# VHH binders against FH protein interacting protein FIP2 (FIP2): the designs that were tried, part 35

Target 1, 298 residues: FH protein interacting protein FIP2 (FIP2), of Arabidopsis thaliana (Mouse-ear cress) (q9se95)
Amino acid sequence: METSSNLSSMVRLNIGGKKFCTTIDTLTIREPDSMLAAMFSGRHAMCQESKKGYVFIDRDGKHFRHILNWLRDGVIPSLSDPDCSELLREADYYQLLGLKDGIKDSRKEVGEVEAELTRIDIIKCIQTERVRFRGVNLSGIDLSKLDLSLVDFSYACLRNVFFSRTNLQCAKFRNADAEGSIFHNAILRECEFTSANLRGALLAGTNLQSANLQDACLVGCSFCGADLRTAHLQNADLTNANLEGANLEGANLKGAKLSNANFKGANLQRAYLRHVNLREAHMEGANLGGANMTGAIR
Below, E stands for the ipSAE of ESMFold2; O stands for the ipSAE of OpenDDE; V2 stands for 0.75 times the mean of E and O plus 0.25 times the DockQ between their complexes.

## First folded at step 26 (VHH; framework vhh_gocatamig_d2)

Design x4 (from w5 with A35H D58V E105Y; at its last fold request DockQ between E and O 0.62; V2 from the best seeds 0.00; counts 0 for: pae E 10.4 > 2, SAP .669 > .668)
Fold by OpenDDE, fold request of step 27:
Structure x4 (fold): chain B 298 residues (1-298), chain A 121 residues (1-121)
Amino acid sequence: as target 1 above (298 residues)
Amino acid sequence: EVQLVESGGGLVQPGGSLTLSCAASGFTFSDYALHWYRQAPGKKRELVARITSGGRTVYMDSVKGRFTISRDNAKNSVYLQMNSLRAEDTAVYYCATPVFTEGLYSWFDYWGQGTLVTVSS
C-alpha cells in the first residue's frame, strides 16, 4: 500500500533531452517560490497532463542533477568557474533563489570583487527621483524582478549581474560592462546599450524593441526568442551570438559582425543588413522579406 | 486579474485642459511603472508619458511642458494632466502597465480600454 502513494508523487522530467525522475516534494518544498515549485504544486493546470509522460523543459540539462541535489539535500556543488556560471544561469531560470545565493557565497570565498551596493541599497535608491549608478560596481548582485526603468547604469561595472525579469525600459547602459549578465525575460525596450560590453550575456526572451545596441560587444550572447524589432545594432559584434527565433523586423544591422551568428528561424523582414557578411551566419529558415541587403556578402 | 480602467476623456477646445484617470486593480500597484499611450485615428499607438514605481517621469517631446503624469498609490490610480491641448492631441488614450506575472514568470503589458480625447473648436 505504501508503494502506490510514492508512484503518485513521481515526476518525470525531460530537460533538453536529458531525462530525470524526481518527486513533487523535491520540486516544491525547498524552493517554494521557484518555477519548478509553481509548475508542480498543482496551482497550474499543466501538471495534470504530465501524469502519463515526461514534462519537457527546453533548457540545458547538463547541470540539472545539481539542481535536483540542491532541492533534495541543500548541497551546493563544487564546480569550476565556467560550470558555476552555467549553473547560476539555470538557477536563475528556475528562480531558485536559495541555490543562487549558495553559489554566490561559495564564490566569495574565492576573492570575487564585492559590489559596492546591495540589492536593498538599490531598492532604496530607486525610490528617489534621480537614480544614477554611473561608474558604480554592482558586479554579481541580484536585481531580478525590480522596476529599474529609466535608471542610468552608464559606465557601470555590471559583470554577472542578475537582471532577469526586470523592468529596465529606457534604462541606460552606455559603455557599461555587463559581461555575463543575465537579462532573461527582462523588459529592455528603448534601452541604450551603446558601446556596452555584453559578452556572454543572456538576453533570451527579452523585449529589446527599439533598443540601441550600436557598437556593443554582443559576442556569444543569447537572444533566443528575443524581440529586437527596430533595434539599432549598427556595427555591433554579434560573433557567435544566438538569435534563433528572434524578431528583428526593421532592425538596423548595418556593418554588424555576424560571424557564426545563428539566425535560424529569425524574422529579419525589412531589416537593414547593409554591408554585412553573412557567409558564416546560419540563416536557415530566416525571413528576409523586404530586407535591405545592399553591400551584403552572401 | 490585472485591470486598468481609464476615465476623464471628452471634448475640449484648443488651449483647454483635461485630466485623465486610470484606476488599477489586480496587482501590487506601488511596485510597477505606469504608462499613458495614445492612438490617433489612422496612426500608430505612441507612448505619451511614463512614471516609474519610484515616481520618475518621462514624456514624449510633443507633450513636454504641457502634460503631467502622476500617481496615487493609496488610490491605485495614475493620472495624466493635459494642459494647452491641441488638435493633434486628439486620440484614444490608454493606460498601461508592465506587470510581472508570477505564475507565468514573465512580464506582460496590460492595457485599459482607453478613453477618447477630442480637441476641437
Scores: ipSAE 0.094, ipTM 0.620, lowest interface PAE 3.0, mean pLDDT 88
Fold by ESMFold2, look of step 26:
Order: C-alpha cells, then structure tokens, then sequence
Structure x4 (fold): chain B 298 residues (1-298), chain A 121 residues (1-121)
C-alpha cells in the first residue's frame, strides 16, 4: 500500500538570490493568468539553479514575500513609498492583476487625491473631434485598453495611472507628472514626453519608436525589451533605469545621465552617445556598432 | 483574421482628385485608429494621415489642406480624399491599423496590399 500526501508539490524559488519555498497551488490558483501561474501550470520551461532544484527568476527579491502572501491568502501589505511603488512594479512584471488592483485600492484608502475625471468620462470625451486633458488630475485611474492616440495630457497629473495595452500613439505628455504609471504593452510611438516626470514608470516591452523623451526624468524606469528606435533622449535622466535588451538603434542619448543604468544586451547601433559617461552604466553585451561616442567617457 | 483591402488608386492629372477607400474586417473597427501610409519609389514608407477611434486626425505637413481622412463605422471603412494632387504624391498608398490581439497579448500592425496612385502630366 503506497502512502501519499494530498499536499501540492513544493516549489523552491530563487528570486535574484533570495530564496523562497511555496507550493504549486499557491503560485497558480489566486492569479491564474499571471506569469507565475503560466510557469508552474506546465505551460513553460522553468529556470533552475544547480542540483538544489531552485527555479531562478532574475528579479529583485526584496518584495517577493509580499507577492507570496498575496497569492497565499489575499493580503495586501501596508507599505509606504518607495516600497509600495517597488512592489507595484514587481506585481506588474508578474502580471498579478489582483495584487495591482489591491495596491491601488489601498492607496485610495490612505488619502490619495481623487482624480477629476473617471474612465467613463474619458471614454465619452474621446468620441469628439477635439480631445485635450491639459492640466487635469487623473492620478490612479485605469485607462488601459483604450485608443487614446493624439490625446493631449500635457501638464496633467497622471501618477500611478494604468495605461496597460493602451494605444497612445502621438499623444502628448509634455511636462506631465506620470510618476509610477504603468505602460505594459502600450503603443507610445511618436509621443511627446519632453520634460515629463516618469520616475519609476513601467515601460517594459513598449513601442516607443521616435518618441520624444528629451529632458525627461526616467529615474528607475523599466524599459526592458522596449523599442526605442530613433527616440530622443537628449539630457534625459536614466539613473537606475533598466534598458536590458532594449532596442535603441539610432536613438539620441546626447548628454543623458546614465548612472547605474542597465544596458545589458541593448542594441545601441548608430545611437548618438555624445557627452555621456558610459563607465557609470552596465554595458555587458551591448551592441555599439556605428554609435557616435564623441566626448563620451568609456 | 484582420483584413484591410484598399481601392480607388489610379492615374490622375496634376490638380485632380481621387478618393481612396479601405474596407476592414476581423476586428472591432470602432475601437481602433486607422492610418494611411504611402511609399514613393526609392523612399521609405511614410505616414500620410491617421484618424483615431474618437475622430482625431493628423496629417503630414505636405498634404495638410489637400487630403482628408475620414471613417464610416457603419461600413467598417476608412477613406482618404486627395485633392489638388501633385506629381510628388505619386506612391503606393497603404491602409494600416495597429490592433490588439487578445490571444497574443500584443499590438500588431496590419497592412493592406496597397493601391497605386500615379499623378502624371
């Protein structure tokens, strides 16, 4: 007679060097459409470290305990910034929509300034021939999956707005405050972000071809895998930005601040890198073929 | 399956007019922006005009005041009225749209086959 346990299979995780132990059920049931559910439902190959049986994920593990507790029992942690924004960034990476919603709801409960317009108000406005939301406060609202191309958000307050899967082609964000906003899978081709605050924004995988990011604050942004071909990044602040695997072919980075920026595996072919300090950046595997590095520090 | 089918191209004299049309299928037409691009011999494909789901339009500088993009959501069609045509407008014109494909969780650009417009003296 064989003895068996009714326990879900144990999983060992290594998240950027920090180790966790959980179950398949934890990783798959609460957020069935998440990246973690996909990895552990048998849909994708797992990364492992040596004979210890750890699945490795190359992410910062600092906040992963909060993700596991959400997946276990639905707890939304009470965190202040910057920890809350960092957790939101990880929740977006793993596509944990329930956690992202819960963090958003918690911010409203602690007195975040209410947006002046709702999602329905925006939908009604975009049915017209002229659409401008200049200077409007839309912080915290969900604008995902809309066609907002050509919309003018210049000078708007857009902190922690969800722009996931939004068509924003040619939209204007000049001098807008979009700190912490989420642009996962958005189209941002030819957008105007001149002098915008995008601190901590999540722009991974976005289409930013020919976008104007001149003088923008991009501190702590994720551009992992983003398409930045021919983008204007002159004098942008990319301190701590993640551009791993990004395509910056032909982009203009003249005078950009690159302190601790991650360009690992990035395509910088024919990029304009005049007057930048490359010694401050992580350039492993970056392709610099034909780049103009006049006045750069190497 | 997203499909875009252009028509209305042809030979026209300078100063003349043409209307291009593009019939669309395979997506919720009213939710998406529609674009006209053109490609002249030896040049890169360039945006001519676009119209959003909300009716906002943009035009390249050289066609402003001469070309008008419009859409008819009842017929799932987008149009380009081209007036005061010049020799430099000679190109293959393409209808295009970025469409979000829910099954692939990604935006894909879909293109028609193109229709040739020739402006000749």
Amino acid sequence: as target 1 above (298 residues)
Amino acid sequence: EVQLVESGGGLVQPGGSLTLSCAASGFTFSDYALHWYRQAPGKKRELVARITSGGRTVYMDSVKGRFTISRDNAKNSVYLQMNSLRAEDTAVYYCATPVFTEGLYSWFDYWGQGTLVTVSS
Scores: ipSAE 0.239, ipTM 0.649, lowest interface PAE 5.2, mean pLDDT 83
ESMFold2 (binder alone), look of step 26: mean pLDDT 81; pTM 0.812
OpenDDE, look of step 26: ipSAE 0.017; ipTM 0.386
ESMFold2, fold request of step 27: ipSAE 0.005, 0.000, 0.000; ipTM 0.397, 0.111, 0.306
ESMFold2 (binder alone), fold request of step 27: mean pLDDT 84, 84, 84; pTM 0.836, 0.833, 0.835
OpenDDE, fold request of step 27: ipSAE 0.016, 0.013; ipTM 0.319, 0.324

Design x5 (from w5 with A35H D58V E102Y; at its last read DockQ between E and O 0.49; V2 from the best seeds 0.00; counts 0 for: pae E 13.4 > 2, off the site)
Fold by ESMFold2, look of step 26:
Structure x5 (fold): chain B 298 residues (1-298), chain A 121 residues (1-121)
Amino acid sequence: as target 1 above (298 residues)
Amino acid sequence: EVQLVESGGGLVQPGGSLTLSCAASGFTFSDYALHWYRQAPGKKRELVARITSGGRTVYMDSVKGRFTISRDNAKNSVYLQMNSLRAEDTAVYYCATPVFTYGLESWFDYWGQGTLVTVSS
């Protein structure tokens, strides 16, 4: 049986030029704490504002269909790491906590250890100036949007931790296991990641200026649009890493493993690329002005 | 609109004390670290002191034991108590903070306009 439409519940969205049509219920029910729920719950009738109007949101609409499908049916998309990181940026912007949790859960491995501390425990520790979490297991917890600058996580187990939009300036992660952790839009300036395991971590949009990533495992990491100016990447393993559009000006990549790394559009001006193998890297549009490529395989 | 406004600078004799204040607005103050930097004539800006949202502090070596950074979240203000002042402390002092700007989905460094501290007789 055909259901009579009630157009008063319909809403038209323009997300950075891409147009969508959905319902107020879709935008408000599954994620009631989201920015979208706040925009469309009770305060903005379409009749008041204009029945002709699109609600414009100045964001990239590329992955918005995935957000709508989550809001409609609870579907977690299966995306490549670059696309997943882009979706997570949008999920953060809209405060879609359920979608972020779902993506995080889909990355968990069977048999992962439980976290020893909760988010509230960490907040209490910061408030009392207890900032040393060396060797602690915090796997799977949400540490997003906190000021954790100068905190010492050396040797910690941080698998699949949510660090989105967290201030981690000068934090220490020496020998930490942060496999699969999410750092979208975090500040990581001058962090110490020496010998850390960051396999599969999502670092898109991250400020990593002058970070020390020497000897780190960065296999399969996403650094799309990240700022890595003057970072120390000596002997880091960047196999399969996505550095598209990243700024690596002055970064030191001596001896780094770059197999299948994507540097499309990256800024490598004045980078130190001594003794690296570029044959299997993707360098389309990369800016190599002033780079030191002594002994590089091209 | 993030704003940082410094005050409390002035002329002081060697060995004297000053308290610098920085009033902040346009962001959730309690969530962010605050910094004091200084710039002497002909020199680059240098970090003087830093205080995290949780109250942890870091000082440059030359001011340890003489300067104290503190914050008052109720007044959205950060302070620099400067004791035992020396001629070498003469500089323009800047309040700064990295703030996450949700509309831009990125961290940006924000700076005040500075307040001049002159240590001279």
Scores: ipSAE 0.034, ipTM 0.477, lowest interface PAE 7.9, mean pLDDT 82
Fold by OpenDDE, last read:
Structure x5 (fold): chain B 298 residues (1-298), chain A 121 residues (1-121)
Amino acid sequence: as target 1 above (298 residues)
Amino acid sequence: EVQLVESGGGLVQPGGSLTLSCAASGFTFSDYALHWYRQAPGKKRELVARITSGGRTVYMDSVKGRFTISRDNAKNSVYLQMNSLRAEDTAVYYCATPVFTYGLESWFDYWGQGTLVTVSS
């Protein structure tokens, strides 16, 4: 009789094509304020469909096993920095605050220079008229969902900072080190990223309209679905960058490094692609109508 | 539903003053920045002033010292005080705000219908 009760609590998940089996308890107990808990706590009608099949979540399932293990055992996985960043992104999506904190803490143990300011300190600062974080170390801090418009982060250390869903309109990041930072779904319109290091940063879903990314290191960045209309990307290094489905209408990519860059399905109408090498770029489905290709190597 | 409704536009003489208001609804007002744009006939829409959720302000150069943007979170309203108005300030003025829609996991820009300001002798 105990076996029948366990079956009734089983949940089948399809995460971006990867299938997982877990229990309602796993999804609802450790992180009760998470998206997953909300989905499966019975509070929402979605619970009825779960009885007959897989619940589909359109997210990358690569690190979902770690999420489940966290929910089961409270164990933070030992991952490389890039994988850790990816996991943090997923944790943020599912609103797994405990997991996020755990990952951050584990990074602190690896000798990362502790941030000079806390999230609370930043919140207090942004309420004042004069906010400057020039040269400040904010590595690993969570600034998600904040209004940080017009803030100057120039020359700051912003490694692995969470800027998800943050308003950063007209913020300055000149020569900032934001390697591995997460900007997922942030507003970055008219931001200054000149000569910034954004290696491995997650910029998917961001609005970067008219942003200045000149001379920036964008190696391995994800711009999936980002709005980069009229952005300045002159001489930027976009090696291994993912710009799938990005809108680059009118963007200036003059002299940009595009080795193994992914432009599948991207809009490059009226873009300036002067003096770029596209031989190793993935351009399948890209719209190049009206683009200036003078000096481009195809 | 996010709504922005501008008011206060009208005819004013050069050197005069006018205060525009924008009433907002349908979102957590205090969490989001607010902008004033203007569009003159035959010209592109331009940013006039913006105010952050924290109250920081920025102005276009041509209106610095003459215009003041402010917000009242209790009234879900943003204002644009315009002093020393000039003929070149004639335009339709728009209130706008970027708002994050959680259900769609995306930021969207919302705009009012605009209010006409005419500066003429």
Scores: ipSAE 0.436, ipTM 0.782, lowest interface PAE 1.0, mean pLDDT 88
ESMFold2 (binder alone), look of step 26: mean pLDDT 82; pTM 0.813
OpenDDE, look of step 26: ipSAE 0.014; ipTM 0.398
ESMFold2, fold request of step 27: ipSAE 0.000, 0.000, 0.000; ipTM 0.238, 0.321, 0.094
ESMFold2 (binder alone), fold request of step 27: mean pLDDT 84, 84, 83; pTM 0.834, 0.833, 0.827
OpenDDE, fold request of step 27: ipSAE 0.278, 0.321, 0.383; ipTM 0.707, 0.728, 0.760
ESMFold2, last read: ipSAE 0.000, 0.000, 0.000; ipTM 0.286, 0.252, 0.112
ESMFold2 (binder alone), last read: mean pLDDT 83, 84, 83; pTM 0.827, 0.833, 0.827
OpenDDE, last read: ipSAE 0.250, 0.371; ipTM 0.686, 0.766

Design x6 (from w5 with E102D G103Y; at its last look DockQ between E and O 0.03; V2 from the best seeds 0.00; counts 0 for: pae E 10.6 > 2, unsure alone 63.4 < 65, off the site)
Fold by OpenDDE, look of step 26:
Structure x6 (fold): chain B 298 residues (1-298), chain A 121 residues (1-121)
Amino acid sequence: as target 1 above (298 residues)
Amino acid sequence: EVQLVESGGGLVQPGGSLTLSCAASGFTFSDYALAWYRQAPGKKRELVARITSGGRTDYMDSVKGRFTISRDNAKNSVYLQMNSLRAEDTAVYYCATPVFTDYLESWFDYWGQGTLVTVSS
């Protein structure tokens, strides 16, 4: 009788093609406010039982085992800095606050430079008329869901900062180091990212309309479904960037590095693709109508 | 095609007032911030005022309290009310989408032809 109750609590997950088995308790008890808890607590009818019994989540499954282990035993994994950053992104996606905090704490122990300001400090500052965080170290802090429009973050250290769902319209990030930062669903219209380091940043779902990303390091960035209409991407490094389904209508990509960049299903109508090398770019389903491809290598 | 057409410039005496207008077309006006720039002879182009799509405004320090930027989305227009004009305000004024404030390179022709404002006795 005990074995049948355990089977009824079993959950099968397909995370980006990787299959996992766990229990409802694992997903709901340790992080009750997480996305996973919400999905499987019965609060939301989202458990569409696929015919095969797997619940599919369209995310990278690379670090999902660490997420499950955290949920099971509360142990923070020992990972390299890049892997930790990736795990933090996943933790943020699933809204695993405990895991996020744990990872951050573990990094502090290894001598990572602490942020000079707290979230509360920032909230206090933004109530003032002119806010400048030029050259400030805000690494690892959570600035999600804030209105930070017009704020100047130029030359700031913003490594692994959470900007999810933040309003950053017309904000400045000139020469900022925002490696691994999370901008998921943020408003980034008309932002200045000139010469910024955004390596590995999550920019999926963002509005980057008319943003200036000239000379920015965008290596390994995700722009899935992002709005990049009329964005400036001149000489940007988009090596290994994912722009699947992105809207790049009228964007300027002159001289951009596009090695192994993914433009599947992207809208590149009237884009400026002058002097770019597209040989290694994935262009399946991309709309290039009216694009200026003068000097482009195909 | 994106077009910005400035108007309202002219000769005015010190202490006088002038209102500049910019009519925009070829893009979703309400989605974009707008700005006024000016370029005096022999000087670099500088940001005078900007207004976000949400209506937040910012001004260069020398024009604060004297100039007011506003927008009318229904008319696809942005305005610059200039009061207490000074000789140093003499410049060609341009309307643009403020994609970047410190990097004035135009990758798109989001600049109008400009309108000349001359403040002279």
Scores: ipSAE 0.013, ipTM 0.366, lowest interface PAE 7.6, mean pLDDT 85
Fold by ESMFold2, look of step 26:
Structure x6 (fold): chain B 298 residues (1-298), chain A 121 residues (1-121)
Amino acid sequence: as target 1 above (298 residues)
Amino acid sequence: EVQLVESGGGLVQPGGSLTLSCAASGFTFSDYALAWYRQAPGKKRELVARITSGGRTDYMDSVKGRFTISRDNAKNSVYLQMNSLRAEDTAVYYCATPVFTDYLESWFDYWGQGTLVTVSS
């Protein structure tokens, strides 16, 4: 064993305040196309603490040990559904395709319904025909970085699907089950989500301008920094949703459930907030200029 | 080498028409869907119209009935006929293939320079 080589390649990581120590080889070899591999290829290292030598990454470090163990020796952890969804979100952020695939395989062994089509099947279909995946089970597949505009996913089972950076302009999700799906930086302009289940979905950075989310379950969703201008959110359930910094200008939230919703720094200018309960929402720094709050509970 | 070259843009009065052309090379054109996108200044690119390899077409709602996409596989070309033009249609128009068969390539890696359409009084 060459201990000096390991010491010369040591990396100290600070992931959202949680500290880890590993090697350049660990971060770069198993997932060579990952963001971590790109960050630590020589002089292109991520930021580091000025006096401590830690490279800081502004992400939740709760599950990062699992990412390191995957990178070290290919171990897939046995996690509860909420923790598994959180790990999947971090795996998507770091572009760890092998880990995402391994988690999907592990879920198959637990008895989850298998997806009916693969990513390659979807790619082939959209080249030759108007794609209609109504009622199809696509749970767990990776549809990131594709142009799926105008695709009809109505009534589909889309649990824990990766839609990161996907163009979904005008796609249809009416009555779809997209619980836990990841839409980081997706384009969802003018999508139809009427009555969709998006419980726990990650929609941070998405473009949801003029999307129809009427009657949708958005419980526990992250909309951090999302663009929801003129979106239709009538009677949507936003319980525990994070809308920090979101732009909701002109959005229609009439009758929406806002219990414990976080609107910190959100733009709610000219939003329709009729008959909503604002007492349990977090409104620090929210801009309510011109909002219609008739019948709102404050 | 994949190339997509747009042409046919220009200055048009409201209510007028234009035909945009896109010449493609460097891939088997007949195997792929083609699409037109547009980008107004300071705005994000958006899908306008799409045509599959089999000839099926899809349009965004704001242009449906006014724009027609077509393709000529013998000339490796896709066209956008734009009628009843409005000021809101002012943008740089791009053609692209929405998806390649390899997921390591994406639709935003094969953009041309685009062709400017200006609708003004």
Scores: ipSAE 0.005, ipTM 0.388, lowest interface PAE 10.6, mean pLDDT 81
ESMFold2 (binder alone), look of step 26: mean pLDDT 79; pTM 0.794

